# Designs tried in a protein design chat: VHH binders against Ferredoxin-fold anticodon-binding domain-containing protein 1 (FDXACB1). Part 14

Target 1, 94 residues: Ferredoxin-fold anticodon-binding domain-containing protein 1 (FDXACB1), of Homo sapiens (Human) (q9brp7r531to624)
Amino acid sequence: LYPPCYVHDVSFWIDQKKGFDELEFHTVARAVSQDTIISIQFLSRFQHPKTQQVSLCYRLTYQTCDKALTQQQVASMQSQFRKEIQQHLYVIPR
Key: E = the ipSAE of ESMFold2; O = the ipSAE of OpenDDE; V2 = 0.75 times the mean of E and O plus 0.25 times the DockQ between their complexes.

## First folded at step 16 (VHH; framework vhh_6qgx_2)

Design M1 (from L2 with A33T; at its last look DockQ between E and O 0.71; V2 from the best seeds 0.00; counts 0 for: pae E 4.5 > 2)
Fold by OpenDDE, look of step 16:
Structure M1 (fold): chain B 94 residues (1-94), chain A 120 residues (1-120)
Amino acid sequence: as target 1 above (94 residues)
Amino acid sequence: QVQLVESGGGLVQAGGSLRLSCAASGFTFSSYTMNWFRRAPGKEREFVAAISRSGGYTFYTDSVKGRFTISRDHAKNTVSLQMNSLRPEDTAVYYCAADFYGRGSYLDYWGQGTRVTVSA
């Protein structure tokens, strides 16, 4: 009855000097997913005890009602998303 | 009231060009990601292009890369789609959409669309 829902987590290191634009993060997510991401949840912040580097983890939920969405398609979009945030937001995927 | 009004659609021969425009009003334009979508006859709606709030980021579906260019004008509250090297498969109703995420959900506004027909 309900369309399939796919959930993927993404973790990445941020540059604390440059900062992290969460709104831009959402922009990239919606674009790369071609409007199939319906929710992004912040899960956790981690700071490496030795290096002091900071990583963030988000949960992305994919779902659409008007077209078919498969596990493979979502996996592909998730992969592309990791590439886009690395290039545009200068984060390092974990 | 929120309003998105598309314009610039029409009939064009394959290889030709069109420039679509979307005029936005009734919301904080600079806070929204602007998008173009399209729906071809008998097909589902598909994403075409997006441009970030600042305009510093653009993204395109593969089939239009190198041919289409999305841009925005903050002074005029408009978003445009320059379409070059048009193909028959680009025939569709093109929709402008404003996108914003807040408080755990996405808020989006849509225009009524403008028809683009590319003849062989």
Scores: ipSAE 0.829, ipTM 0.915, lowest interface PAE 0.5, mean pLDDT 94
Fold by ESMFold2, look of step 16:
Order: sequence, then C-alpha cells, then structure tokens
Structure M1 (fold): chain B 94 residues (1-94), chain A 120 residues (1-120)
Amino acid sequence: as target 1 above (94 residues)
Amino acid sequence: QVQLVESGGGLVQAGGSLRLSCAASGFTFSSYTMNWFRRAPGKEREFVAAISRSGGYTFYTDSVKGRFTISRDHAKNTVSLQMNSLRPEDTAVYYCAADFYGRGSYLDYWGQGTRVTVSA
C-alpha cells in the first residue's frame, strides 16, 4: 500500500515591484517541510480587476515513505511555510 | 562528473565545535540550493539545514537552530556547516546535498558523508 499523502493549497498576493522568485518558493517549501513535500504544482494566476494585484496558487503534496506523516505534523509544516514565504518572499497569504 | 565531497568530521567532546565543509564540482554551483542532512546509526536520514542559491535564505531544523550555521562560498564552490555547542544527539554521518527544482527532480546530488561523533 502507498503511504498517506496530504494535499494543501497555498494562495497569496505577490509584490509585483519586488517580483516573485519561484525557485526561492521551492527552496522555502522543501526546507520548512524538511523535504517531505514531494510535489509543488502551480494551479492558477489571478489578477484582481479592481486593485490589479496578482495572486498565485500552488498545490503542495506532502508524503514520505520512510515514516508516516500525521495530519498534525503536516498542518504545522504548512502553517510555518505560510509564515516563511510571507517574511522571505514578501507575499501576503489569502 | 558531479562530485560533492564532505570533510571536517571527527570526534569531539560535548560542548565542542566542528566545521564541516563540502566541496562541489561538475555542476553550476551557484544555481543550486545546498543542504546538510544527517543520519545517526540505525536511524533515518534527517534534514539539518538549507541555504538558498544566493545565500540570502537559510533554514534549520529546530534541534540545531542557534547552534549551527550554514554558509556558502561561490568563489570556492563550497558549502559549510559551523557546528557549535555540540551534543551527543548530534552524532551522525553528515551529508551534503544539492537541489535545483527546475530539472524535475529533488536532491539531485549527494555526497558520501563525513562522520561526526560527540562524546559525553
């Protein structure tokens, strides 16, 4: 049987002046999850018609065959990931 | 041929310090995130620290935060791990690893490891 996997989406507004560094986004995701994220999938880009702000959405899949992850562990990693990208990549979660 | 060669391991008393180094060759070092992992005898490999391509972002597992410092030197193609206030729980083989997420796979390259033993 396959080990459990957990899927969480993350959406955020980017700072178009500073730009969005997708490679840094991957770096933060893998570091915070201690390499339990096995997939990072771009889902969508949205530009708000009134404010012109741009939002991106990514899907993160957590899994490891070495030891079973729990829902609580993944939720903590996802929470920390959202904080780290806000601080390091200058994004605002939505 | 890609190579990552770790050095600087050894035996040290608890409370002591070691500096690990990883020399990289055979790939564009500045394009890769660099990592340290460790594996204690009979245990699973665990993440220790990561440093982004530019060196502007670092991240540490909780158990080493404040004690270990990861750094990189693009002129020498090396990544280092300064390990202070060592504890017996830090005993492990330490591995250097490289990631570039634009190639479709994770942790593209691994070193052979350097052993660190911390005695009480």
Scores: ipSAE 0.188, ipTM 0.581, lowest interface PAE 4.5, mean pLDDT 84
ESMFold2 (binder alone), look of step 16: mean pLDDT 87; pTM 0.887

Design M2 (from L2 with F59Y; at its last look DockQ between E and O 0.93; V2 from the best seeds 0.00; counts 0 for: pae E 2.1 > 2)
Fold by ESMFold2, look of step 16:
Structure M2 (fold): chain B 94 residues (1-94), chain A 120 residues (1-120)
Amino acid sequence: as target 1 above (94 residues)
Amino acid sequence: QVQLVESGGGLVQAGGSLRLSCAASGFTFSSYAMNWFRRAPGKEREFVAAISRSGGYTYYTDSVKGRFTISRDHAKNTVSLQMNSLRPEDTAVYYCAADFYGRGSYLDYWGQGTRVTVSA
């Protein structure tokens, strides 16, 4: 019927000294997913009361009509995306 | 109105090089990431390369890593794709793309494409 739609959340601690660049986050997501992430929704912000560290949570939706996506392909993209944001945006997955 | 115009395509022998260019207008070029995609005859489109709005982050599909280089020139509002060591499998129409995000989803803008043919 419709191409499958896959939803994954990502949460991470940001580097407050370097800052978090949300536009770069979108760029990495679209690039690593080869344009299959069709939406990104901000879900929450949490600041740890003891450490003062800040974490963010986003919801990613994968879908495309141009190619068949499988759960395994999306899981691989999600894994690579988490690695790329850690390296490029200096975030720590939680 | 967003306009993306690709140029630099043509016929080239395997092992050769070609440089594609994309002229962008109708939006604040420096605020957006830019991409190259391609579509081979009878195939679905595929991602080739992306460059962040600042140019500080680039990403390539595995089949072109080490052979293709994406770059951007904010003074000329252009994004380029330098293609070296070309293979017949690189034959495709290449599209420049700008990816706009608003109201929780993406809007893709594409140029009309430039044809690249790589002969053995």
Scores: ipSAE 0.441, ipTM 0.742, lowest interface PAE 2.1, mean pLDDT 88
Fold by OpenDDE, look of step 16:
Structure M2 (fold): chain B 94 residues (1-94), chain A 120 residues (1-120)
Amino acid sequence: as target 1 above (94 residues)
Amino acid sequence: QVQLVESGGGLVQAGGSLRLSCAASGFTFSSYAMNWFRRAPGKEREFVAAISRSGGYTYYTDSVKGRFTISRDHAKNTVSLQMNSLRPEDTAVYYCAADFYGRGSYLDYWGQGTRVTVSA
């Protein structure tokens, strides 16, 4: 009796001039996922050797105990999440 | 001790309005995003709306977009939900929740809820 768990990674370029607010990142994630994201893990930071652009990678874990959660639903939320972070955080998904 | 106390619920006719309020204490209010959830009879908990720490970002479930507005008052440590054009399907117990993150996972704190009943 263990609810399904879905994991998705997200990578994006940040604007070093504007900075990156990780707490706002969490806020958008929790909101878009309707609070089904239970964990956000920072995985890696990458700086492009040629352009010097910086990208971040996070792992999002989706899980809920009180309602059904399908892979398709998570995929949809993940897609919406990518859109929201572009608009609110000014990042560029990779 | 974290405490969330909802208020403002009641009986209202379809098309009417209600304003819910959540009083927060026991934590640094301005450091956390706040949410509203609801649970209708016989149904699972449903996300309704979220607001960022600063209040600069809001998000709504599709069914309430254009009708509900979430806001927060940092001076009073309150989160509000203005509900307009209410429908019978909005009938539920509404809960306020704060997003706490620790040790790589989220912790949800909830109030006792406030009941909203929308009659046809």
Scores: ipSAE 0.863, ipTM 0.930, lowest interface PAE 0.5, mean pLDDT 94
ESMFold2 (binder alone), look of step 16: mean pLDDT 85; pTM 0.875

Design M3 (at its last look DockQ between E and O 0.73; V2 from the best seeds 0.00; counts 0 for: pae E 4.2 > 2)
Fold by OpenDDE, look of step 16:
Formats: structure tokens, sequence, C-alpha cells
Structure M3 (fold): chain B 94 residues (1-94), chain A 122 residues (1-122)
């Protein structure tokens, strides 16, 4: 049997002037999740037709095999992740 | 061949300090975030700290915040963990690991060192 798996999508606007560092995005995700994120998948890129702003969407998969992981814990980490990327990656979560 | 070699562990009294070091080789060190983990006897592996590629971002587990500091030296290909105000509950084998990922990749922490033992006596 496999341990529980939790999936959360995250969407955010990027600052095209500052750029978006995808590797740093992974770094923040892995750190905030304390090694519970096992997969990060790029899902889509969207450019607003009127404002020309660009948003990205990623799917994060949380799973551990050696310790308990609850939906609530994942939700908390996801919330903190949104705060961290806003502060450090110049993105605006949607 | 990727290698990670931890050092600096030992026996220390509660309230004491240790500085752990991890020497990395076999990959482009500056391209990857580095982590410290620990495993106490009879317990699961625990995340301790992470540092981004550039070193501009750090993150700590709550239990070590304010006491531990993670840093890296790109010239020496090393990552360090300064541990102050050590407690008995910090007793563990400490491991360093790199986040090996790229776009489309889902593989992380593929390589580990043998670890360095830290024992904190009461």
Amino acid sequence: as target 1 above (94 residues)
Amino acid sequence: QVQLVESGGGLVQAGGSLRLSCAASGFTFSSYAMNWFRRAPGKEREFVAAISRSGGYTFYTDSVKGRFTISRDHAKNTVSLQMNSLRPEDTAVYYCAADFYSRGSTSYLDYWGQGTRVTVSA
C-alpha cells in the first residue's frame, strides 16, 4: 500500500520585469514542504488578453513514506508556500 | 560521481555548539539547493534546513529556528550547519543532500552522504 498522496495546484502572476526563476520556485517548494513535495508539474501558462500579464500554474504533489502526513498539514504548508513565493519570487498568488 | 561527505559531528554538552560541514563533488554545486536532514535513534528522518543555489534563501524547521544557521561556500563546494544552543533532542545523525531537479523532473535528494553523528548530553 502507498501512503496518502495530496495534490494542490498553485497559480500566480509573475513580474515580467523581474523575471521568474523556476528552479528557485522548486527550492522554495521543497524547503517549505520539508521534503514532502515529491513532484512539481508545470500545468499551464496564461497571458491576460487585456493586461498582458502572465500567470503560471503548477501542480504540487505531497507524499511521505516514513512519517504521517495529513491533509491539514499539507494545507498549512501550501499556505506558507504561497506566502514564501510572494515574498521571495516576486509573484502574486491567484 | 556525485559525493557528499559530512563532517563535524561529535559529543557536546547541552548548550554547546557544533559546526557541521558537507563537502560536495561530482556535480555543479552552484546549480542546486542544499539541505540538512537528521535522523534520531528510533525516529524518522527529519528536515532541518535548506539553502538556495545562490544562498539568498534559507529555511529552517521550527525546532531549530534561532539556533541553527545554514550557509554555503561556492569556492569550496561546501554547505555548513552552525548549531548553537544544542539540546539533547538534537541528538541524531545529520545528513546533507542536494535537490536534484529540472523542469519536468520529479527526482529529489537522490544522493546522500554517510552522515555525521551529533550527540548532545544533558
Scores: ipSAE 0.845, ipTM 0.919, lowest interface PAE 0.5, mean pLDDT 93
Fold by ESMFold2, look of step 16:
Structure M3 (fold): chain B 94 residues (1-94), chain A 122 residues (1-122)
Amino acid sequence: as target 1 above (94 residues)
Amino acid sequence: QVQLVESGGGLVQAGGSLRLSCAASGFTFSSYAMNWFRRAPGKEREFVAAISRSGGYTFYTDSVKGRFTISRDHAKNTVSLQMNSLRPEDTAVYYCAADFYSRGSTSYLDYWGQGTRVTVSA
């Protein structure tokens, strides 16, 4: 049997003054998921035409060959990841 | 060539402490996140701890939180794992890893050391 694959998107407004550190974003994702994220794909960038505020969207794919992940476990990892990026990268979830 | 050399492993009684060290060479150490993983006999490897390239973010697997501390020293190109209150379940080969990522990539490239053995006796 092929291990389940779970896909979750995350969208957030960035702090343009502090900037967005994509390398740190990857570090947080890998650490919080304990190395179960196999792919992180940038999906879109939106800049509000009036305020110039920028939002980013990424797709995270969770899978392991070595253990059975459940939807609840992945949802917990995704929830923790959203919390960690708010704290560390100063983003505001959409 | 990238080299990661772990040291500081050994035999210790339960409740004791060890400090692992990993010397890095062949890459710009300050540009990469560093990790510790472990592999217990007969088991798959397991994430233990991570530290961001700046050192400002650390993360630990639940079973070691409050007992292990990861740190890095950019002057010496080393990452360390202070392991306190050791338990027999911590027995494993511990590996240092460098987390390589390039902007725009959808996957990671890791470099690994050969590991240092930690044995915790009851």
Scores: ipSAE 0.219, ipTM 0.597, lowest interface PAE 4.2, mean pLDDT 84
ESMFold2 (binder alone), look of step 16: mean pLDDT 85; pTM 0.862

Design M4 (from L2 with S105T Y109H; at its last look DockQ between E and O 0.75; V2 from the best seeds 0.00; counts 0 for: pae E 3.1 > 2)
Fold by OpenDDE, look of step 16:
Structure M4 (fold): chain B 94 residues (1-94), chain A 120 residues (1-120)
Amino acid sequence: as target 1 above (94 residues)
Amino acid sequence: QVQLVESGGGLVQAGGSLRLSCAASGFTFSSYAMNWFRRAPGKEREFVAAISRSGGYTFYTDSVKGRFTISRDHAKNTVSLQMNSLRPEDTAVYYCAADFYGRGTYLDHWGQGTRVTVSA
């Protein structure tokens, strides 16, 4: 009865000098997923003990009731999402 | 009261152009990403384009890339969709939607839509 849900995690290094705009992160996610991401959960913050660089990890949940959504489609959107956040938010995927 | 009011729809020949506008009120416009969606007869809702809060980021579905342009005016609280080189398959009701993530969930506001008909 319920449409399938697909969950993907994303981790990336942030540029502490430029900062990280979490709202823009959500905007990119919603756009790239064509509004199929229904939830983004912050999972963890990690600071590298040697380099002091900071990474963030989020969990993205994909789901839609309007149309069929496949694993392959979600994987493609996830891949594009990683590219978009690198270009727009200047993060580096882990 | 939250309102999104679309305008600019109509009948146009293939290859023609239309400019859709969406007037927003009742919420903090500058805090929301704005989107255009469309629903063709007998089909599911389809994402068309998005623009970030600042307007510094835009994204388009593949079928409209190079033909459609999304923009926003913070002074007027409007979002627009310039549609060029229109095709019959662009025929649909076009909806304006505001997206905001807050309190662990997405908040969405929708307009009533404006009809675009592209004749062959």
Scores: ipSAE 0.848, ipTM 0.924, lowest interface PAE 0.5, mean pLDDT 94
Fold by ESMFold2, look of step 16:
Structure M4 (fold): chain B 94 residues (1-94), chain A 120 residues (1-120)
Amino acid sequence: as target 1 above (94 residues)
Amino acid sequence: QVQLVESGGGLVQAGGSLRLSCAASGFTFSSYAMNWFRRAPGKEREFVAAISRSGGYTFYTDSVKGRFTISRDHAKNTVSLQMNSLRPEDTAVYYCAADFYGRGTYLDHWGQGTRVTVSA
């Protein structure tokens, strides 16, 4: 039997002066999801041609056999994750 | 050789305190986020707390917020978990882990664990 797998993308503008700390991004993702995010995949980097702002997009995969994950639990984790990265990593969600 | 050694576990009565320590060696300690997990008798491993590699970000599972505090000391290569207001439900083997993402998955370095027993 195969436990459910939930996939959510997150994209955001970064603060180029402060930079983006990808290791901290992973730390926040794992902590907020309580170790249910099993992979984080970088999807794209886009630099706006007029403003020069840079955005990043990542794909998060939630899965665990340890407990029954529901869509509502994952949605709550994703929502909290967006708040945590905005505050901690100085990003602006897209 | 990577090694994580937990210590500080023991038997305490409910309402008491313990301080767990994790000594790290064989890797660049300051480059890794560190975690505490626990496994209660007959249950699966659960996340307890995390601290970022700089120490500037901490996160706790809801059942321990306000009672447990994670900290790290880069000079001593240690991670600590201060556990206050202990409850019987906190009874578990506690593990520290060094956390890193590679090759599409999380790859952890794990300790051997230290046992905490909380009597009513």
Scores: ipSAE 0.303, ipTM 0.636, lowest interface PAE 3.1, mean pLDDT 84
ESMFold2 (binder alone), look of step 16: mean pLDDT 86; pTM 0.874

Design M5 (from L2 with A50S; at its last look DockQ between E and O 0.68; V2 from the best seeds 0.00; counts 0 for: pae E 3.3 > 2)
Fold by ESMFold2, look of step 16:
Structure M5 (fold): chain B 94 residues (1-94), chain A 120 residues (1-120)
Amino acid sequence: as target 1 above (94 residues)
Amino acid sequence: QVQLVESGGGLVQAGGSLRLSCAASGFTFSSYAMNWFRRAPGKEREFVASISRSGGYTFYTDSVKGRFTISRDHAKNTVSLQMNSLRPEDTAVYYCAADFYGRGSYLDYWGQGTRVTVSA
């Protein structure tokens, strides 16, 4: 049987002075999801025309062959992930 | 040859402590996030703890928060898991794993595991 896959996008404003460490972003995603995020795809960069703030958007795919995931479990992981990147990567989730 | 060698497992009474170590060689240790997983007999593997490549970020599964501490030593190329207040439910083979968190596949390297048994 095919385990369910869940796809969620995350967008956030970066701190341009501190920069954005994409490898740490992957680390946080994998840790918070406890090894269930199997793919992280960069989707887009947006610069706000008035404020000049930069936002990035990534697509996260949750799946595991070892355990069945539910939508509620993934939503909880996604919520925790948004909190963790704000604290660790100095970003502001959208 | 890439090697991850776990040590420090054994038999311990409930409420006791163990410190697991994982010695790494054959790859650039400082470029990898390090993880501990565990697998009880007949069960699927379970995430336990993770530490970022710099050591600045750690994360734990809920059942071990406040009892387990992951750390790494870049000079010795080791990752450790300090396990306090052990419970029978912590009985498992514990695995060290290394992962380069790029755009590709995850969990590049695994150790053979060290057995931890916690008696009631």
Scores: ipSAE 0.308, ipTM 0.676, lowest interface PAE 3.3, mean pLDDT 86
Fold by OpenDDE, look of step 16:
Structure M5 (fold): chain B 94 residues (1-94), chain A 120 residues (1-120)
Amino acid sequence: as target 1 above (94 residues)
Amino acid sequence: QVQLVESGGGLVQAGGSLRLSCAASGFTFSSYAMNWFRRAPGKEREFVASISRSGGYTFYTDSVKGRFTISRDHAKNTVSLQMNSLRPEDTAVYYCAADFYGRGSYLDYWGQGTRVTVSA
């Protein structure tokens, strides 16, 4: 009796001039997922050797105990999440 | 001790309006996003709306978009939910929740809720 768990990674380029607000990142994630994201893990930071652009990678874990959660639903939320972070955080998904 | 106290619920006719309020204490209010959830009779908990720490970002579930507005008052440590054009399907107990993150996982703190009943 263990609810399904879905894991998705997200990578994006940040604007080093504007900075990156990780707390706002969490806020958007929790909101878009309607609170089904239970964990956000920082995985890696990458700086492009040629362009010097910086990208971040996070792992998002989706899980809920009180309602059904399908892989398709998570995929949809993940897609919307990518859109929201572009608009609010000015990042560029990879 | 974290405490969230909801108020403003009641009985209202379809098409009417209510304003819910949540008073927060026991934590640094301005450091956390706040949310509204609801639970209708016989149904699972449903996300309603979220507002970022600063209030600069809001998000709504599709069924309430254009009708509900979430806001926060940092001076009063309150989160509000203005509900307009209410429908019978909005009938539920509404809960205020703060998003806490620690040790790689989220912790949700909830109030006791406030009951909203929308009659046809």
Scores: ipSAE 0.859, ipTM 0.928, lowest interface PAE 0.5, mean pLDDT 94
ESMFold2 (binder alone), look of step 16: mean pLDDT 86; pTM 0.876

## First folded at step 17 (VHH; framework vhh_6qgx_2)

Design N1 (from L2 with N35H; at its last look DockQ between E and O 0.68; V2 from the best seeds 0.00; counts 0 for: pae E 4.4 > 2)
Fold by OpenDDE, look of step 17:
Structure N1 (fold): chain B 94 residues (1-94), chain A 120 residues (1-120)
Amino acid sequence: as target 1 above (94 residues)
Amino acid sequence: QVQLVESGGGLVQAGGSLRLSCAASGFTFSSYAMHWFRRAPGKEREFVAAISRSGGYTFYTDSVKGRFTISRDHAKNTVSLQMNSLRPEDTAVYYCAADFYGRGSYLDYWGQGTRVTVSA
């Protein structure tokens, strides 16, 4: 048996004045997921042609082999993750 | 090589306090977030708390919020877990872990753990 994995993408606008710390992003991810995120993949960077705002997109993979992990649990963690990065990293989820 | 050594565990009565410490070596301490995990008898390992590289961000599992405090000392290469209002369900071996990410995946290193026993 192979434990199920859940994949969620997250996109957000960054504050170019404050900067974006990718390592902190990973820190928040690992913490909020309580070690159920096994990988984070950078997908894309977009700069709005008019506003010059920059958005980033990451793919988060949730998986655990030692306990049950449901889609609902992952959805909850994903929601909390969006809140945490907004507060700590000053990003705006898309 | 990465080495983490936990200490501070022991027997304590419910409502009591303990302060766990983890001494880190073999890596650039200030470059990595640090975690505390625990494993109770007959149960799986569970996340307890995390602290960012700078210490500016902390996160706790719900069951310990308001009771536990994670902190780190960059000068001493240590991470600590202040545990107050301890409960019997906090009984576990507590492990310190360094949060490494490389090659698209996470890898944690942790020590041998320190045993915390909370009596009713």
Scores: ipSAE 0.846, ipTM 0.922, lowest interface PAE 0.5, mean pLDDT 93
Fold by ESMFold2, look of step 17:
Structure N1 (fold): chain B 94 residues (1-94), chain A 120 residues (1-120)
Amino acid sequence: as target 1 above (94 residues)
Amino acid sequence: QVQLVESGGGLVQAGGSLRLSCAASGFTFSSYAMHWFRRAPGKEREFVAAISRSGGYTFYTDSVKGRFTISRDHAKNTVSLQMNSLRPEDTAVYYCAADFYGRGSYLDYWGQGTRVTVSA
């Protein structure tokens, strides 16, 4: 009855000089997932005490009512998403 | 009054080109990512391309990558889709949509669509 629901977290270091554009992050997530991400939740912020680098963690929930997603499709979307945020948002995935 | 108006659709032979345009009004255009979606007869709506609020990020579905180019013009409040090397499977109604992802996964505003027919 219920479409599969997949949850994946993503953590990354941001480039503090270039800044982090959270709305662009959401745009990348929607584009790569082709409208299957139903929730993006901020989980945490960590600042490394020695380097002052800032890491962010978000939780992504994938689901669609229109057709069933497979684990392979979601894994591919998550992999592409990590690549896209590195290239576009200048973050370093963790 | 929010309005998205697509134009530029038509009939074209395979291998040809079309440029779709979407004029936006009634909202702060620069605050929204813009998308093109399409719906072929008897099929579900599918994602085609997206462009970020600034225009600095674009993303395409695999089947159109390298053939289609999305762009936006903040001075004219328009988003465009240049479609080259068209194939019969590109036949669909094309929709412009605006998205500000704050809650959920929905697109906030949609146009009425423009029909593209690609004959073999």
Scores: ipSAE 0.185, ipTM 0.570, lowest interface PAE 4.4, mean pLDDT 84
ESMFold2 (binder alone), look of step 17: mean pLDDT 87; pTM 0.883

Design N2 (from L2 with N35Q; at its last look DockQ between E and O 0.75; V2 from the best seeds 0.00; counts 0 for: pae E 3.7 > 2, SAP .67 > .668)
Fold by OpenDDE, look of step 17:
Structure N2 (fold): chain B 94 residues (1-94), chain A 120 residues (1-120)
Amino acid sequence: as target 1 above (94 residues)
Amino acid sequence: QVQLVESGGGLVQAGGSLRLSCAASGFTFSSYAMQWFRRAPGKEREFVAAISRSGGYTFYTDSVKGRFTISRDHAKNTVSLQMNSLRPEDTAVYYCAADFYGRGSYLDYWGQGTRVTVSA
């Protein structure tokens, strides 16, 4: 029996003045998910043609073999993740 | 080769304190986030705390918030876990882990662990 896999995309605006640390992004993801995120894939970069603001999109894959992982748990972790990256990385979720 | 060696475990009474340490070698310590996990008897491994590579970010599981503090020393290549107000339910083998990411997946390395026993 293969454990369920949950996929969530996250998009956010970055602060180009402060910069975006992708490794820190990974750190926050792994911490908040309590190590249940097994993959983070960069999907796209978008620059607004008028404002010149930059947004990034990542795909997060949640999966665990040693304990049950539900859709609700992943949703909760995803919500907390959005909060954490706003506070620590100064990004604005889309 | 990656090597993590935990120490500092032992027997302590409820309400007591203990400081765990993990010595890291075989990789660029400052480039990786570090974590603590634990496994209680008869239970699955659970995440305890994490600290970013710079040390500027920390995160804790809810049950240890306000009681445990994770820190790291880049000069010594060590990560520590200060555990205060210990409870019997904190009894477990504690493992230090380095969080590696490559080729689209994560791979954690950890040591043999250090046993923490909290008596009532």
Scores: ipSAE 0.836, ipTM 0.917, lowest interface PAE 0.5, mean pLDDT 93
Fold by ESMFold2, look of step 17:
Order: C-alpha cells, then structure tokens, then sequence
Structure N2 (fold): chain B 94 residues (1-94), chain A 120 residues (1-120)
C-alpha cells in the first residue's frame, strides 16, 4: 500500500512591478507544508486582455511516506499557503 | 561538490540553550533557502525551520515556535539555529539542508547532522 497523494492547484495574480520570485514561492510551499509537498508544477500564465493583469497557476502535490497525511491536514496547509504567498510574495490568490 | 557541515550539538540540561551552525560550500549560498530537520531515535525525520534565500521569510514547526530561531549569514556562508528552552523531546540528530527547486522537481542537499541530547 502507498501513502495518500493530494493534488491542489493554486492560481494568483502577480504584482508585475515587483515581479514574481519563483524560488521564494517554492520556499514558502515547502515550509508551510512542512516538507510534505513533493512536487510543484508550473501549469500556465495568463494575461487578462482588458486589465493586463498576469495570473500564474501551479499544481502542488502533497505526499509523505513517513506521516499519516489526511485531507484535513492538507486543506489546512493549502489554506495557510495561500495566506503566506499573499503576504510574502505580494500575490492575490484566486 | 556541495557540502553542508553541521556543528554545535552536544549534551544540555532541560531548559538550557544551544546554538547549531551549518557551514556551506560548493554552491552559491545566497541563491538557496535553507532548512533544519531533525530525527529522534527510532522516529522519522521532522521539519524544524526554514529561512528564505534573502533571510526575509522564516517558518517554524509548531513544537519549536517561540523557542528556536533560524538565521543566516551570507558573509560566512552559514545558517544557524538558536535553540532556547530546550526539552527532552528536542533530543535528535539535527540536519541542515539546502532547498533547491527546478521546474518540475526538488533537488536537496543534506549535511551529516549534529547530535543534540537534552537531559531532564
């Protein structure tokens, strides 16, 4: 048997003047998930045709074989992650 | 080759303090976030703390929050963990790690670890 695997996507608008620091994004993800995120995949970049705002989308995969990871724990981590990136990376989650 | 060398471990009484240090070489230290993990005897590794490459973001596991402080010194290529109010459950081997992520994967470097024993 294998540990449960949880997949969540996150999308957000970036601050184009400050830019998006992808390495810091990964740091926050690993820290908030306490190293249970095993993969972060860039999915897409979208620029809104009217507002010119830029949105990025990433796929996060949570899994660990050394802990019993539950859906409730992952939901809490995902919620905190959205909050941390908004505050630290100046993004607006969608 | 990437090398991470932890030091500063030892035997300390409960309630005491200890400062761990991790010397980094073989990579551009300022380009990487750094982390501390620990492994108690007979247990799985546990995340302890992380610090962003700039030092502007830190995060701690709940059990050490308020007692441990992670910091980094770019001039000396070191990351440190100040551990205060130590408890017997903090007994573990502590590991320093460099947090590298390329698109689609993680690539981590680990130190050999330093032992911390906290007596009642």
Amino acid sequence: as target 1 above (94 residues)
Amino acid sequence: QVQLVESGGGLVQAGGSLRLSCAASGFTFSSYAMQWFRRAPGKEREFVAAISRSGGYTFYTDSVKGRFTISRDHAKNTVSLQMNSLRPEDTAVYYCAADFYGRGSYLDYWGQGTRVTVSA
Scores: ipSAE 0.244, ipTM 0.600, lowest interface PAE 3.7, mean pLDDT 84
ESMFold2 (binder alone), look of step 17: mean pLDDT 86; pTM 0.871

